# Ledger of designs, part 120: VH-VL binders against q9h9l3

Target 1, 176 residues: q9h9l3
Amino acid sequence: PRKMVAIDCEMVGTGPKGHVSSLARCSIVNYNGDVLYDEYILPPCHIVDYRTRWSGIRKQHMVNATPFKIARGQILKILTGKIVVGHAIHNDFKALQYFHPKSLTRDTSHIPPLNRKADCPENATMSLKHLTKKLLNRDIQVGKSGHSSVEDAQATMELYKLVEVEWEEHLARNPP
Key: E = the ipSAE of ESMFold2; O = the ipSAE of OpenDDE; V2 = 0.75 times the mean of E and O plus 0.25 times the DockQ between their complexes.

## First folded at step 7 (VH-VL)

Design v56 (framework fv_fezakinumab)
Fold by ESMFold2-Fast, scan of step 7:
Structure v56 (fold): chain C 176 residues (1-176), chain A 123 residues (1-123), chain B 111 residues (1-111)
Amino acid sequence: as target 1 above (176 residues)
Amino acid sequence: QVQLVQSGAEVKKPGASVKVSCKASGYTFTSYYMHWVRQAPGQGLEWVGWINPWSGDTFYAQKFRGRVTMTRDTSISTAYMELSRLRSDDTAVYYCARSGTYYYDSGSRFDPWGRGTLVTVSS
Amino acid sequence: QAVLTQPPSVSGAPGQRVTISCTGSSSDIGAGYDVHWYQQLPGTAPKLLIYDNSNRPSGVPDRFSGSKSGTSASLAITGLQAEDEADYYCQSYDSSLEGWVFGGGTQLTVL
C-alpha cells in the first residue's frame, strides 16, 4: 500500500565539544505538503551547541519541547508503513534512532534523475537548497537565523514529485 | 581483519549482576552500532539491545529494560553489557555483534559476531 | 516465544534440495524490512549466510539462496552436503517492537 510523507529534522550538538547530533525538531508533511507533525524536541542530554545558524533552535524553544522518548513514539507512529521521503534522510533516521525499510525510503540526495534535471552530475550529492533553486525556482534556508524544517520537508516532497513516476518505475524493475 | 573479542565465562548467583565486555579491532569502532544477543542452552537467539559507540545512545528490548545497561569506552574500542538482578533463566551465551548505521542499512545485518560469553546463574 | 516462525527441523540426503521458511507479520517482513539468515554450527557463534533477502557474503557458495515475498522469506540449500548440518536462523526488524527479531531456528539434519 502506497502512502507517502516527507520528513526533515533539526539537530543540536550534545556530548563532548557538542559533536553529537541530537534531535531537537521534527517536521512531517503529507503528499500535498500539509503539516502532519511539527514539534520541538527536548534531548535527554545537556545541549552544548544549539547550532542556531543552521537548526534555527534557541533556548526558548526547549521550554515546552516534547521529551525525546515521547516525540519519537509519535513520529514513528506516523512513519510506520509509509513511503518516507527526505534529503540525506540517513541523518534524520540516525537522530530518531530508527530503522525504516529501504524499499519504503526515498532520499532526494541520491536520485540520479533528479540531479540530471538540475543539470548536476548524477553521482554528486547536491544540497536541498541548490536542487530547490534549480528545479522549483525557490529560495529556501535564507538568512542566518536557521532553517525551517517545515519548509525543507515541503521542498523535499515537491522535488520528489518531479521524478516520482520515473523513479518508482525504476525501483519496481530494480528492487533493493 | 575485523574482530570482536569477548570476556571469559562467568558464574553468578541469583540477584547478582554480570558485566560482559566486547573489544573491537580492525575497523573504526564509532562508525558501527554494537548489538547484544543472547542464547539460552538449546534455545534460539534473542536480541537484547544496541549501543551507538559514537554518541553513547542505547536502545534495549522491552523485556530487558530496567535490568540491562550498555556502555562503551572509545579509548580502548570496547563495549560492555551489564545485566542486573540475575535469575536462573538468564543463563545463556551472550554475543556481541556489529551492524551498520541507519544509512541505507534498514534492518541492518549482524557481521561479525563475537565468540560469545557463557553466563551461568545457579541457585 | 520467537517472533518469526520457522519449522523446528528439516532433513535431506546429500545432493538434495531443502527449503527453510520464515514467516513474519505486517510489522516486520510484511512492512518491507529485509531478512537476513545466519548459520550456526554446533558450539560456534552464528555466521552471516544471506543478507538483505538474497545477497551472499564473500565465501558463501551459490548453493545457498534467499527469497522474500509478502510476510514470508525462504532459505534454499541445493546440493546438500554433510557440512551443512547446523541450525539456521532468520532475522528481521519489527517496527511495533522497535527491535531486531529472530526466528526460532531450524535444525538441518543431513541423512
Scores: ipSAE 0.278, ipTM 0.755, lowest interface PAE 3.7, mean pLDDT 90

Design v57 (framework fv_fezakinumab)
Fold by ESMFold2-Fast, scan of step 7:
Structure v57 (fold): chain C 176 residues (1-176), chain A 123 residues (1-123), chain B 111 residues (1-111)
Amino acid sequence: as target 1 above (176 residues)
Amino acid sequence: QVQLVQSGAEVKKPGASVKVSCKASGYTFTSYYMHWVRQAPGQGLEWVGWINPYTGDTFYAQKFRGRVTMTRDTSISTAYMELSRLRSDDTAVYYCARSGTYYYDSGSRFDPWGRGTLVTVSS
Amino acid sequence: QAVLTQPPSVSGAPGQRVTISCTGSSSDIGAGYDVHWYQQLPGTAPKLLIYDNSNRPSGVPDRFSGSKSGTSASLAITGLQAEDEADYYCQSYDSSLEGWVFGGGTQLTVL
């Protein structure tokens, strides 16, 4: 059977006006929510905006953070050959500069049955926070100290498990 | 409406460098990767590398590392590929081609393609 | 040598059907990466013919179709016409090379 993991990354702003999203933390959990990887990551470019309210990243986290090239190698070794679950996962893959196969990618922001269960329009892009509250009755991303990528990855896996049987059957009948 | 316009043919001596340009129009230049692909006379297509015009990040095929440099100028929506230390077997048509950055952004397909720039390396 | 394997040539008469195979490995097509097909008419740049295994861009007639299974893909051309005479290339992404890979190309001759 093909293994499944969930990923969530935190990005900081680099480049002109801090508009480029650069990887600064990555968390990966297994099917049961156990942490397989959780590291702070040092971007190769100067950080213009820590985006702390959202990322939870502060300057002190960059001290002894794993350099991007090394972290990327470690992360890709975990992701390769697995079904990878994420929320708006294209942002995570862009920050990793990584192309994961579409057939092995599960994006909880683009699964119509999941939105249907949450009483949301099937083709709308709903936030992880909203879906988690509606379907799991749990508050995530609370307060002003930033998000926990571990918490987000765990919530993302649990959300996917709500539609896993239905969605895997759909994908088997309608390969991407 | 979406177009990639490449610079004209070049003739170079062995050991020289060549810089080919690709001007994009009809879309948001920074939203797509730009690829370079070459084709030697009578041969198949060979991928050289990509540049992300938004970040300036590049990735090159192993064969070209150390000899190729890709850059861009966002103010004129133009991508560049420079190949150094030219050899006769670098004689080829060099194409630029657009792809998405992920499956939501037109995925991995190359569309459109520039018309190509013939680079001839001869003594 | 090309990373994906295609036959170097195929031929058919007007009105007939031909298929062009594209064989990869476990790190590209076998890993689940999509296959795209390009048509290159003599003296022109390649043009996207089929994308994401079986989809046609606007303007490509339904005589052209694509399929994918396991580590291989196929391009089918029905109702052959003289203007179909061209080189055809398959393309995918290879995770071990972290790059785009092409087939060696197939020259289609319409007899």
Scores: ipSAE 0.587, ipTM 0.861, lowest interface PAE 2.1, mean pLDDT 91

Design v58 (framework fv_fezakinumab)
Fold by ESMFold2-Fast, scan of step 7:
Structure v58 (fold): chain C 176 residues (1-176), chain A 123 residues (1-123), chain B 111 residues (1-111)
Amino acid sequence: as target 1 above (176 residues)
Amino acid sequence: QVQLVQSGAEVKKPGASVKVSCKASGYTFTSYYMHWVRQAPGQGLEWVGWINPYYGDTFYAQKFRGRVTMTRDTSISTAYMELSRLRSDDTAVYYCARSGTYYYDSGSRFDPWGRGTLVTVSS
Amino acid sequence: QAVLTQPPSVSGAPGQRVTISCTGSSSDIGAGYDVHWYQQLPGTAPKLLIYDNSNRPSGVPDRFSGSKSGTSASLAITGLQAEDEADYYCQSYDSSLEGWVFGGGTQLTVL
């Protein structure tokens, strides 16, 4: 069997008008929710917008942050060959400039059985906060000081576990 | 209609540099990676590297590091590959090809491809 | 040397079936990365034939099919036609090289 991890990344705005999303923090947890990786990451480009309300990133976090090239190498070593769980995970992979195999990727924003359990339309893209509240009776991303990528990764893994048996069986019959 | 149009054939002497262009149209240039792949006469396909047109960041195959430079100009949706210190065994058709940046778009497949630029290196 | 291994040539008569293999390692196909196949007619650029192991782009006839198992993939062509004569390349991503890798190519001759 493949090992499984969950990932959540925080992005800051770089490039013209801060419209480009650049990796500034990454958290990875194992199947039990234990933290395997959690680092602030220094983008190679000038940060225009910290997006602190959502990212929780402040200028102080960039002091001694791991340079992008080094952080990327560390992260990819953890992800390679494993089933990777995330929420809207395509944004995380894009920020990492990384191609993870589709067959080893699980996106909790695109799992119809998970939406079904939450009494949501199967094809809707529901937020992590909403699914966590509906299915785990837990409030995450509370307040206005930014999100915890550790908390988000842990919630994402717990959400996936609710449908793991059903979804893995579906994928075995309907390979991506 | 998605299209990649490459510059014309080049003939170079050993030690020279060559710069090949690839002009994209019919899609958002900055939303996809641009790859360069070469093929020596009668030989197979060999991946050279990619550029992310939004950021301008690049990644090159180990064999070409130190000799290849990839750039882009977003105002004209054009990617460039420059290969320096040319040798006779750099004689090849050089293709540009598009891929997605993550699994929710076009994925890792290369589609479309440019028609290729023949670079001949001879003394 | 190519990273993925293909037979250098295969041949068949019109109407027959041929299969082209593509063998990788634990860092590419064996790591679960998707396999894509390209057809290259003489004097032309490669054209996407099969993507994500077994999917056909619009315009590719159902005579072409792909499969993947373990560290290997295969392309099957049924009902061979003269216009199928071409070079065929498999492609995947290799995590140890952090890049795209191709097979050495297989020349299909229709007898």
Scores: ipSAE 0.022, ipTM 0.622, lowest interface PAE 6.9, mean pLDDT 89

Design v59 (framework fv_fezakinumab)
Fold by ESMFold2-Fast, scan of step 7:
Structure v59 (fold): chain C 176 residues (1-176), chain A 123 residues (1-123), chain B 111 residues (1-111)
Amino acid sequence: as target 1 above (176 residues)
Amino acid sequence: QVQLVQSGAEVKKPGASVKVSCKASGYTFTSYYMHWVRQAPGQGLEWVGWINPYSGETFYAQKFRGRVTMTRDTSISTAYMELSRLRSDDTAVYYCARSGTYYYDSGSRFDPWGRGTLVTVSS
Amino acid sequence: QAVLTQPPSVSGAPGQRVTISCTGSSSDIGAGYDVHWYQQLPGTAPKLLIYDNSNRPSGVPDRFSGSKSGTSASLAITGLQAEDEADYYCQSYDSSLEGWVFGGGTQLTVL
């Protein structure tokens, strides 16, 4: 069987008025939720806005952060050839400047059976926080100190496991 | 109507540089990636690189790194490819082509294509 | 030379079927990346013929079809017509090169 991992990234604002989202942390967990990768990442551009309330990134995290090019190489080695699970995962791949095969990508923000289990409209885009609370009875992204990408990646994998059999069967019959 | 209109043919001497333009119309310029592909006379297609018109981010095929520079001007929806230190084997038709968003979706098919710009490098 | 391997030429008579193969490796087609096909008539820019392995753009006849298995893809053309005489290129993405790769092209001759 093809191995599966879950990913979550934190971005900071770079470029004019901090409008560009640049990778500043990446966490990857395996099927059981064990951490395979979790590093702070130094963007190649000047950080204008740490977006700390959401990212949890502060200036001190950048002191010994892995430069973007090196971190990207490490991350891509882990993702290549695997089924990658994420929530609104296009944002993570965009920050990584990485193209992952559509057939090996699972986005928990766009899985109709998952929304159905949460009593949400099938084609609505629900937040990770909402789905995790509704389906796993677990509070994530609490407080004002920013999100934990490890916590988010772990929650994302657990959410996918709830629909994995049904969704993999659907994808086998209806290839993307 | 979605169109990509390229600049006209160029004749350059070895060692010179050439800058080819590709003007987009009929769609939101910053919502799609722009690729450059070349084809030497009687030969196959060779991918040169891409630019994200939104961010200005670029990626070049290894063969062209150090010699190619891709830029864009969002105010006139135009992408540019500049190739430096030209050699006779750079003689080719250079195409621009649009692709969808990478990263998550396989919308990477090239459609539409510009009509091509012939660059001839002769001594 | 070219990263994806295609036969340099194929031929068929009007009304017949031809197939054009495209062979990659574990870093491109074998890694799950989609295959696209382009038709290039003499003196023209390439035109999208098949995308995401087997989908046809609006305006492409049903007699053109694509498939993918393992590290290879195929373009099938049924009911060959004289206007199908062209060069055909497959394309995918290669994760090792981090870029788009093309086949060497196949010249189709309609006898």
Scores: ipSAE 0.434, ipTM 0.805, lowest interface PAE 2.6, mean pLDDT 90

Design v6 (framework fv_fezakinumab; at its last look DockQ between E and O 0.08; V2 from the best seeds 0.00; counts 0 for: pae E 14.3 > 2, placed apart)
Fold by ESMFold2-Fast, scan of step 7:
Structure v6 (fold): chain C 176 residues (1-176), chain A 123 residues (1-123), chain B 111 residues (1-111)
Amino acid sequence: as target 1 above (176 residues)
Amino acid sequence: QVQLVQSGAEVKKPGASVKVSCKASGYTFTSYYMHWVRQAPGQGLEWVGWINPYSGDTFYAQKFRGRVTMTRDTSISTAYMELSRLRSDDTAVYYCARSGTYYYDSGHRFDPWGRGTLVTVSS
Amino acid sequence: QAVLTQPPSVSGAPGQRVTISCTGSSSDIGAGYDVHWYQQLPGTAPKLLIYDNSNRPSGVPDRFSGSKSGTSASLAITGLQAEDEADYYCQSYDSSLEGWVFGGGTQLTVL
């Protein structure tokens, strides 16, 4: 079987008026939820908006942050050839400027059986916080100090495990 | 009605630069990547690079790094590809082509394509 | 040089079936990246013919089909017609090059 990991990234605002999302933290966990990677990442562009309420990123985190090019290389070495689980994972891949094969990608925001278990419309894009509360009875992204990408990656893996057997069988019959 | 309209043919001397434009209409310009692909006379298709019109981020094929620059102007929904230090073997038709930015919306297939801009490099 | 390998030419008579192969490596098709196919009529831009291995855009006849297995993909054309005479290109993404890659193209001649 292929190894499976879950990823969650935090982005800060760069570019004109801080409208561009640039990678500022990445967390990767294995199938059991153990941390394989968790680093603050220094964008190559000037940070205009830390978006701290959601990202949890503050100026002090940038002091010892890994430069983007180096962090990207490290992250891609971990992801290559593995099944990668994420929530709205297209945002993470875009921030990494990375194209992972869709046959090895699992997006918990686009898995109809997962929404069905949560009593949500199958084709709706539900938040990670909502799905985690409904299906795992756990509150994540609590408070006003920003999100933990480790916590989000761990929750994402646990959510996928609820539908893994069913979804992998579906994908084998209906390759993406 | 989605369209990509490219600028007209160019003739350049070796060592010059050329800037080709691609004007998009009929869709939200910032929601899709724009690619550039070239084709030398009688030869196959060769990918040059992409630009994300929303962020301005670019990525170029190794062969063209240091000579190509891709930009865009969101106010007129136009993408540009500038190739510098032209050589005779840069003679080609240069196409712009649209792709999705996410695998599950419209994917990474190239559709539509512009009609192409012939760039001739001769002494 | 093309990254994906296609035969330079194929031929068939009207009504026959032809297949065009596209061979990649472990870093592109073998890595699980989708294969797309484009048709290029003389003097025109390429047009999307097949996407994500086997899907047809609106307006593409059922006689065009695609498949993928291992490090290779194939385009099949059944009921061959004179208007199918064109160049055909496969395309995928290559993780080692971090870019889109094309086959060298196959010229289809309808006899």
Scores: ipSAE 0.658, ipTM 0.879, lowest interface PAE 1.6, mean pLDDT 91
Fold by ESMFold2, look of step 8:
Structure v6 (fold): chain C 176 residues (1-176), chain A 123 residues (1-123), chain B 111 residues (1-111)
Amino acid sequence: as target 1 above (176 residues)
Amino acid sequence: QVQLVQSGAEVKKPGASVKVSCKASGYTFTSYYMHWVRQAPGQGLEWVGWINPYSGDTFYAQKFRGRVTMTRDTSISTAYMELSRLRSDDTAVYYCARSGTYYYDSGHRFDPWGRGTLVTVSS
Amino acid sequence: QAVLTQPPSVSGAPGQRVTISCTGSSSDIGAGYDVHWYQQLPGTAPKLLIYDNSNRPSGVPDRFSGSKSGTSASLAITGLQAEDEADYYCQSYDSSLEGWVFGGGTQLTVL
């Protein structure tokens, strides 16, 4: 349904020694995996470390990137009032400088039924790549050119669908 | 005190090139974007482009692509703008202006500005 | 042919209030981008006057105020003084042009 979206973000290193994670790409997909938003985002200060091996961000992507304040406004308009699905989603919200209501947040890195389906300990924090391989029989994040936030957001939504009925019923009985 | 000190006035013939400098002091040069803005006599402000002094990345307004080159020398905290194939309507005051901060506050405001460099193109 | 539209001139007597409009489009102010204002005194470089629509940097008197609504922004100056005689420019970002854009400027005359 259009009331649920999945988000994935890619970050670059800013600040002293490149230790600050700053938003440089964000992708949002709907329940069926259609892309609602996919933009490169220009951090407010210079990039110390593009982190390209993981982020997929290269200098050329920043040439026409949307400034952070503008992109944040666009993204938050999409997220408001929706159930938002992500993987280790606290990192995405931190990069957006945003708090989403816990009752509307679904984090595929912290769903015990999903881990159980993957034959993993229920409280383990499993990578998106591992869960996707085990449960969807797909290889994502292939190669050394970095991740695709569209690919990752789509995989995250498909993973959630595997446990959606069970987990939504659990949350209805056990509000966060 | 934060300031931007620009090179002196230039007189050029049509077809020549000009290179204007902007020396920064009182702040960390590589932590802020540097913009160039021009103002023809009796006219308004026109954005030319920006350079990221840390990386050397540049972005030019469409009108100037192919004629403008922005560079910097981080060892002396100086940004440069070079404009080639000069015409008489390139006569203007060329300003440098700082934008953005290490910690994002607006990302778009220009503060401070240099005093400007008059470039006169006449035959 | 400035991207943002400002009146070419405004005038007022000392002590009066004037406003300067700045009208953009759906790709700049109308898309939600902030507006900044600059004061340019005769023979000098522009100086930041208002940022993020309505904020004053330290040292700018509270006689200056800014606002934004829809596709337009406004600079208001109350208690006009002779020293306020200057050119005023609004500035924003435009996503269609992929760049920073200025208004054409407004010459304020204190009568």
Scores: ipSAE 0.007, ipTM 0.490, lowest interface PAE 14.3, mean pLDDT 87
Fold by OpenDDE, look of step 8:
Structure v6 (fold): chain C 176 residues (1-176), chain A 123 residues (1-123), chain B 111 residues (1-111)
Amino acid sequence: as target 1 above (176 residues)
Amino acid sequence: QVQLVQSGAEVKKPGASVKVSCKASGYTFTSYYMHWVRQAPGQGLEWVGWINPYSGDTFYAQKFRGRVTMTRDTSISTAYMELSRLRSDDTAVYYCARSGTYYYDSGHRFDPWGRGTLVTVSS
Amino acid sequence: QAVLTQPPSVSGAPGQRVTISCTGSSSDIGAGYDVHWYQQLPGTAPKLLIYDNSNRPSGVPDRFSGSKSGTSASLAITGLQAEDEADYYCQSYDSSLEGWVFGGGTQLTVL
């Protein structure tokens, strides 16, 4: 079986009125939760909204941030060929301007068995925070200082591991 | 009915630039990516790049970087592809083609296609 | 030049079954990326025929089918008809090139 990694990205607002979501931090962990990648990333465009309340990104983090082009290359190198686990992962891939095979993607926001285990509607989109609390009895994204992408990536991987066997079997029988 | 209407045939000299248009109708222009694919006479299909009409973000094939510019005018649901420093081997039918916006491989099928615009580069 | 490899031509009689292969590499089909197929009738633009390896868009007869295995994909046409005479292209994504790639195309002749 292919190796698995979990990814979580933080985005800031660029472009007119800050409506464009640009990658400002990316964290990648392996199956065991070890950090493989964790970097602040400098968007190619001027940051209009740091979205600090959610992203945790501040102006000071951008002083020595890795340029997007360079960071993207580093990240893609890690993701290529692996099963990538994330929560609402389409946002992360979008921020990376990267296309990953759907068959190698695992989105914990769209795994019915995971929701069922959490006593949630199978077809509902639950937050990472809620699922983590319900299934792992752990609080994440606490406070007003913004999210920790490392913490979120680790939680995402742990959640997936709870349903890995069942879901992988399902996918084998029903390829996306 | 979803359709893509492209501009007419062009004849250019080497070194010149050409700008082809693709007007979309029958769907929400900004909800789908627009791709450009070209086909030299008697040859196969070659992907040029894509544009996100919503954001204006673009991504070009390595071969065309530095020479191609894709833009859009959302007010008239029109995408543009400009190719500069033209040479004879740029002679081809250029197609615009719609695809989804997912950042997965799935869904990035090209449907529909424009009828194509012939660009001829000759001395 | 084409990243994906197709036979230049295939032929069959009406009613027969024909197959068109599409061979990729570890950076495209072999990397797990889906394959799409297009039909291009003479003098026309390509038309989507098969998407996501084996799905048919509305209006495409069930005599057209697609499959994928390993680094290769295949288009099968059963009950071959005269109207099937066209060029067929496979398409996928190549992670090394960071771009969409096509096969060289296969010319199908109905005898």
Scores: ipSAE 0.750, ipTM 0.908, lowest interface PAE 0.8, mean pLDDT 95
ESMFold2 (binder alone), look of step 8: mean pLDDT 92; pTM 0.941

Design v60 (framework fv_fezakinumab)
Fold by ESMFold2-Fast, scan of step 7:
Structure v60 (fold): chain C 176 residues (1-176), chain A 123 residues (1-123), chain B 111 residues (1-111)
Amino acid sequence: as target 1 above (176 residues)
Amino acid sequence: QVQLVQSGAEVKKPGASVKVSCKASGYTFTSYYMHWVRQAPGQGLEWVGWINPYSGYTFYAQKFRGRVTMTRDTSISTAYMELSRLRSDDTAVYYCARSGTYYYDSGSRFDPWGRGTLVTVSS
Amino acid sequence: QAVLTQPPSVSGAPGQRVTISCTGSSSDIGAGYDVHWYQQLPGTAPKLLIYDNSNRPSGVPDRFSGSKSGTSASLAITGLQAEDEADYYCQSYDSSLEGWVFGGGTQLTVL
């Protein structure tokens, strides 16, 4: 009976040579794909590389963006006690500097039945774009102006729904 | 092979500050969180806060906010905890301890621990 | 004030079984966060004994086991030995505090 949400974050490069990934946007959707949270977030460190091709983040988005500490508190209130779905979700949790319980985490990049449905090797790490095209016949992350974290979170939730019954039964028998 | 080596014991007067170091070896310093935990004589374990060596981000337990500062130097894989405006009830052994960042193998558990640094605050 | 509640002491005779409880709330153990257990021998740093509710690190004997249910966790020690005399601490993560929390510790005496 735990509620379920999906999350996707966008990161920019900070620190030496822009190698540190810092949170710059977070989107959270509910089970039906409705947006619960979508904010630009101001990193505490100087942005060296906007990574705009992938993040969609530009200088204009950082004007009046929510400071990291405040955004993190808001996001954690939404995630607490819920099953959280994401794709390569460890990157999102690292950017949030947040510890979510393993038992309540679902990573669509590491669900063998999902890869099986997509005719991919069960242990391979497939991109969100590939799985979404193969299983939902939908193109996401189109073009060169950056990704939409809302679109990615919505696709991630829909992908999880395809294997939800099977995977939840597996986890009940094989707790993480 | 994985180990944390802490600086030696310190004796300070009330109102002074103390800076304890924790040198990591045998693993990638920036891939794990570093925590500080204290233990007053005959008392239990009390979490002080953590630092992400990768980003430099810190988070402190509410009790210590305004008095504790955590930093790191990635060039020598060393974390620091500085506690200011010391009181006699800050007398404790201060431990550093490593945790994962959720996705890595070590998860939320603390392993390894440093051997501890005794900080004595007396007038 | 410890965030997680443990009995201050437990005792048993050699060869017997003891259980140490760790009680949390809806924001930590009840929110699904894993529970870890540490053993602290006199004059030493704490040592990881059980992690992620029920797993043993290399070198920890099968006599030690952990479990978790609802808002509580439990450490069981079977076949008690004199060398098991130590303080035992449970630990979890608390979402309201956004930090790690410990139990108050339980002193085990082998009679």
Scores: ipSAE 0.401, ipTM 0.800, lowest interface PAE 3.7, mean pLDDT 90

